# Ledger of designs, part 18: VH-VL binders against Protein ULTRAPETALA 1 (ULT1)

Target 1, 237 residues: Protein ULTRAPETALA 1 (ULT1), of Arabidopsis thaliana (Mouse-ear cress) (q8gza8)
Amino acid sequence: MANNEGEMQCGSMLFKQEELQEMSGVNVGGDYVEVMCGCTSHRYGDAVARLRVFPTGDLEITCECTPGCDEDKLTPAAFEKHSGRETARKWKNNVWVIIGGEKVPLSKTVLLKYYNESSKKCSRSNRSQGAKVCHRDEFVGCNDCGKERRFRLRSRDECRLHHNAMGDPNWKCSDFPYDKITCEEEEERGSRKVYRGCTRSPSCKGCTSCVCFGCELCRFSECTCQTCVDFTSNVKA

## First folded at step 16 (VH-VL)

Design j4 (from j1 with heavy chain Y100W)
Fold by ESMFold2 at other seeds, fold request of step 21:
Structure j4 (fold): chain C 237 residues (1-237), chain A 121 residues (1-121), chain B 106 residues (1-106)
Amino acid sequence: as target 1 above (237 residues)
Amino acid sequence: QVQLVQSGGGLVQPGGSLRLSCAASGFTFSDYAMYWVRQVPGKGLEWVSSISYSGGSTYYADSVKGRFAISRVNAKNTMYLQMNSLRAEDTAVYYCAKEWERDSNEAFDIWGQGTLVTVSS
Amino acid sequence: QPVLTQPLSVSVALGQTARITCGGNNIGDYNVYWYQQKPGQAPVLVIYRDSNRPSGIPERFSGSNSGNTATLTISRAQAGDEADYYCQVWDVSTVVFGTGTKLTVL
């Protein structure tokens, strides 16, 4: 193992050197990459600042002309407004960096890689690392009244709750794990019973016919879902 | 009554020089960016140059950079375009324009009447 | 750098709807402006930020912008709408105009 981990910093892992080639003002920090950036107003001239790119997808801009700010940090949208472009609201195209002596908008650079990846997650927090749920929401029918109750299949624990409920032939509304309810509670209207738990992406792979989270065996003997196979194979170790 | 009145067009030989003027009235000239936009007869519009409110920043299209110089004298409410090393492709009607204050400096609301510059062979 | 391509000419019958397109790679990511230019006159702004009308522009003028195409729509076309039309965007630090479209009202 001859890797020079002592030389590498977290910031240096964000981009390959050739991805930053010819880019002006590159400075590799402990957990970010910093570059010179700007935004042009023909009324006021170029506003020049430093852009920091984080692995979380956060973007921070520090401008020399931001007086009195304790953190002295701007979002790209705030920087666009600060530069005098108050109504444009197109910061991806209006904030630029210098590559090979030319102004290049952020939207045409690799610098938005982590921001774009963060924006595609279901989580609202840029620092959150919540797992993407492969399964859509499911419904379980009450043995007593026939009403159906929504189960979320987004975490191992939630999938296990649904798995256990489906395996209980005497499951009732009072067994609902998310709230204290009885058969007297109204069920969700049919017009709102859409499956949830997948992104809107065509690549959502969710498997609605099986779940093995929290079990050593797949409850469905005929299951060939790769997620179940991977989980079952690893549980025996 | 907001106006931009242009002068200084005409016929010039290739390699020659010409200076255009744009005189403003009816608004506070020193608050706004100003622009030159040209139009080859029978063709479309092309942005040429712009200058910041104070004259401290100037911008040029690649086709004219190093040959044209935009300037302004705020005390005279006048913007200029000095055109040097003129080429046949610089033949056009030249408009001066004022930035639209309502929208993020992306559009122009007041234009001059235009002046023809002809570069002969 | 972006090239904004417009059809050279568009014809419309009186009272009908005209559509003038402005094509550009990912133009939907830009704010698009439209100008009307009558012969011998300077341009006049008719649409700003894709779909908004300045004061004094008839509601017959409308705009849209998505994907690779922005469109100026003139409903109930009148003889006075006959003019050249240009789209325009801001690109980083430059102003880019479309190639222009001559609208003829028949």
Scores: ipSAE 0.706, ipTM 0.877, lowest interface PAE 1.0, mean pLDDT 79
Fold by ESMFold2 at other seeds, fold request of step 21:
Structure j4 (fold): chain C 237 residues (1-237), chain A 121 residues (1-121), chain B 106 residues (1-106)
Amino acid sequence: as target 1 above (237 residues)
Amino acid sequence: QVQLVQSGGGLVQPGGSLRLSCAASGFTFSDYAMYWVRQVPGKGLEWVSSISYSGGSTYYADSVKGRFAISRVNAKNTMYLQMNSLRAEDTAVYYCAKEWERDSNEAFDIWGQGTLVTVSS
Amino acid sequence: QPVLTQPLSVSVALGQTARITCGGNNIGDYNVYWYQQKPGQAPVLVIYRDSNRPSGIPERFSGSNSGNTATLTISRAQAGDEADYYCQVWDVSTVVFGTGTKLTVL
């Protein structure tokens, strides 16, 4: 299908010229605005990088560390941790840009405009009054046939169903909690398993909020949420 | 026993210079950022300066920038504050402090007992 | 540079609860630290990251932080709690202390 490219917003339309005035390292791309950014640790010094702001609300930080660093592309939160602020969790105030020669936190700049708008849209689409809960879909393999079955992790109850399934060494297709099925049911095609059911990004890598059960078996290996990491680590003890 | 032992305070005239020392023991000095915090007698605390674990980065409050120089010699487990062009407003008790390892390096867990610097003519 | 305003003094009766406030515009967006300083001594960290206690600090010390106010709470106040108390935040690349509060236990 043809894309509706006429509705794309190019980098020059993301911010007014005066909004970017005096910022260091401004580079206006085809679909982003890029600026120099940093984060200060008195232990390690200033970490310097480049921040890309996208109309989707995504924020991407490109690391300028030692050649060969696998952390070249980071979220702002990951960049804050990379810079040595491991427990602060205040990236909006700790990641800075240079305006007029002075460090200015992201929270006091227009650069979070699209991020904030995207976050509000996500909150409005969530009809629950409780804490926002969204984990990517996960798969559990049948002990008998090896077929994988999709678990939705959108609520505490659904997360518990996944946890129980992961903890059962004899789990079978007939134990699937969402539908009555057997090993005869066709497995999802691999191309569909890429989709993980996140509202902002269908193929998201991980959690959008922190709701995890304290079990090493069900902790997502790339989850960066400190609450999940601490809880899982303490369960071992 | 984790300890910070300070030395080098005293009386100095305006425009003069003084060097403060802070000797560390009981922990691996070269793993941590170190800090100077001052307190005018009867007043509150004011951060003055900090230095990274290696000495490669230094930070200063605006009130002392260009006049004070923080340094460290890790082989001697010692941090220094060189204070130049001293003013009456610099009169205070000066504390050295160690960053707290458990946090985002935003807090201080071990402090020296402080030394008085008096700047008067 | 943010200003963290504390009351100059707070009094509490022995065994009662003392509350010491630290005011700042949107201070709830910062991690707040609290220090106790007794006469002639260096400060001691008593609360970190808003509400957590370092080892050795009694459970009667607690903290909270939301909106424009962070609060240090000392329940069952003892004579030994009489001291100066300072809040502190990290602001971009600097350390900012509150103006200080003298707690008097009556």
Scores: ipSAE 0.655, ipTM 0.859, lowest interface PAE 1.2, mean pLDDT 80
Fold by ESMFold2, fold request of step 21:
Structure j4 (fold): chain C 237 residues (1-237), chain A 121 residues (1-121), chain B 106 residues (1-106)
Amino acid sequence: as target 1 above (237 residues)
Amino acid sequence: QVQLVQSGGGLVQPGGSLRLSCAASGFTFSDYAMYWVRQVPGKGLEWVSSISYSGGSTYYADSVKGRFAISRVNAKNTMYLQMNSLRAEDTAVYYCAKEWERDSNEAFDIWGQGTLVTVSS
Amino acid sequence: QPVLTQPLSVSVALGQTARITCGGNNIGDYNVYWYQQKPGQAPVLVIYRDSNRPSGIPERFSGSNSGNTATLTISRAQAGDEADYYCQVWDVSTVVFGTGTKLTVL
């Protein structure tokens, strides 16, 4: 017969049951925990929604309490603005959940655990690049002249440009996507070639072990290279 | 000229009731949240209550929940505070205030002149 | 609700710099507002969102906020600066004022 105790622990492996105690609207999904959340405007009243917390550190808010937002995915900052707090910019303190019948700001809950861990990893590795970066800078060598060109890996588009360049055995300086350059352009000096961004294992693009598969920013489901195929199959497993 | 004019204060016995009024002029009253803030003579400021632009949402400090009721009549540009089951610690000057347009929900730009409420036997 | 603790009084010599503190656990994570209140008058907003000045407020008023302390700074103190000063934050769904500080200009 089915044993829901094992299945419930799989869905609750993100948080201990005690950590979610008395929290309203808890729903444990396959790879997230969902809770009721809200944000208060004295002008407009309370906006109520559902917050999803992911092990990646992503936070998604689905505002089902207002017309036209039924399937919208909002960041906590966007939800704060949506709720009528347009100038505050303090979502960690202004977005709340209900614990024991009381409004408790996200900053005073365990729900930011994975967000904070993700932010710390990005911040520790990205002093030279600014906030919100998740990957270190990488260098790609020109097949013609051997000069190395810096790629920033901060968005999915930028990760795709680097991924494509690494997959091109004939990549050269004229293929550089950020500026029109040739092999005549000076290479960055060796003393200024620093890996900026989140520190990663040399054997992978992610922050995990030797079986590191990367993350959704740097892996592409339509790519046939073994690295992306392995990531896609292991994420789906 | 933007103004908030208050009325309705006075002396009451413990357990008594009183209603404060705050009449607005010089701005579109129905666009803004409105607030009550009190100050015990010689002491600091304390937020008491607030009401949404339509009156559909109300908020109260824990010290007054269940005893005070904020309301508004937008057609009359007037906000009210019904104070019931009054206690000695409710003795204060009561200010009405308008939320600041720039930083709604967080700051107040226009205040009434204050109304003294004294709760004493 | 956070408790915003201010010193009861601060004294400053005419022309010198006054600093009024507002202490609260992690107050640096809040937007802090400052009000000036003269005797018999309603409060007047002098600093918004930690360090910004409303129009009509002299540039000698400034603010900062980090860690557990927000600070209102009044440079070149004048006799007219003698007043009570309150800090204020928004906390989840409520408004919280500091305990208040009487500034005396000597």
Scores: ipSAE 0.688, ipTM 0.866, lowest interface PAE 1.0, mean pLDDT 80
Fold by ESMFold2 at other seeds, fold request of step 21:
Structure j4 (fold): chain C 237 residues (1-237), chain A 121 residues (1-121), chain B 106 residues (1-106)
Amino acid sequence: as target 1 above (237 residues)
Amino acid sequence: QVQLVQSGGGLVQPGGSLRLSCAASGFTFSDYAMYWVRQVPGKGLEWVSSISYSGGSTYYADSVKGRFAISRVNAKNTMYLQMNSLRAEDTAVYYCAKEWERDSNEAFDIWGQGTLVTVSS
Amino acid sequence: QPVLTQPLSVSVALGQTARITCGGNNIGDYNVYWYQQKPGQAPVLVIYRDSNRPSGIPERFSGSNSGNTATLTISRAQAGDEADYYCQVWDVSTVVFGTGTKLTVL
């Protein structure tokens, strides 16, 4: 029957319409949902921004507060600091969205659904070793137009999708596994590409070794390509 | 000497108006948010209103929204609370307070002496 | 706004340990501040961000916050500790105070 592995999610499938009802600034993107958000400092006033929610559990905030801002694409914790709340460290309750004209903290909204799921998975996978290195997001270039498309490498299935794409010398935008896109779709902006999808830092360095050398999550013993064969034979030796 | 000196309290009838003042000294007034907190005699504390360092942002408890207006004049080191459409439940001692220096939205470290406002027929 | 419920009164014998609770739904997800207020005086901060003491506050004052309850603990209670105590949180754009507790030192 249908393959339950490697489920693909797009922005329109992240939340039911009822769950987003009366939220201000809702915009459904290719692989995210975006809403207006903010954080309040009684000293400095409200900082307003746009929050993007990704199926990976990543949260990305772009501040709209002032021309000349040196940073964008903040984590919620960094946005809390940016708003003038440098020591609070309670962003789930201090970052708000507008629902029905009222400020509602993120902790009381459905918007943390994927963050909470990702945090549970990350906590379970890190129990025995503390800080395990997770794969950062990677990019695959189109053979036709040269545009790069973002791949998430957080699960074995996502690593398989990236592995297969890297093994295809004629890979094109139309082969992108997360959405049906063409070369006409705009490429992700370069400033956004520096953020590799770590849940607590927009500048996650991740484990670059897993992409170059491989690990059990991104190399497959049943695959016959040379890189998987080399990894499997070297690990067993 | 860091201090907040309040004035402007008194007796007023329901529906009336009153303006409270809070004069600051001993610190850089224009660096900090300022607050009004009230206490019904024999009862607990209730936050009323806040104003940002420049006066550009104001915040109000739901119980006073639309009736009270907080303001400040940084050149005079003074904060004000304009209270309109007063009700019996507005009867309280009103304190002005300064936020703690460390960070926004923390504690209130310096308080005024309190000013009694009585709303009664 | 969350409601922060405190017991109306707590009694403690001189030299013993007093505990004053502040109950609220998921209060452990907030930073909690505690104030002491003596009759005719303005409040004084005794604990900030759950468990930290400002300069000048004795070590016998301590705080904790988890789940639905924050607690102010006063060990080796002294007569001068007799006062009203309030918890306080910041909730989005508002400030919320607890209902207040009168501590009596016997």
Scores: ipSAE 0.593, ipTM 0.846, lowest interface PAE 1.4, mean pLDDT 80

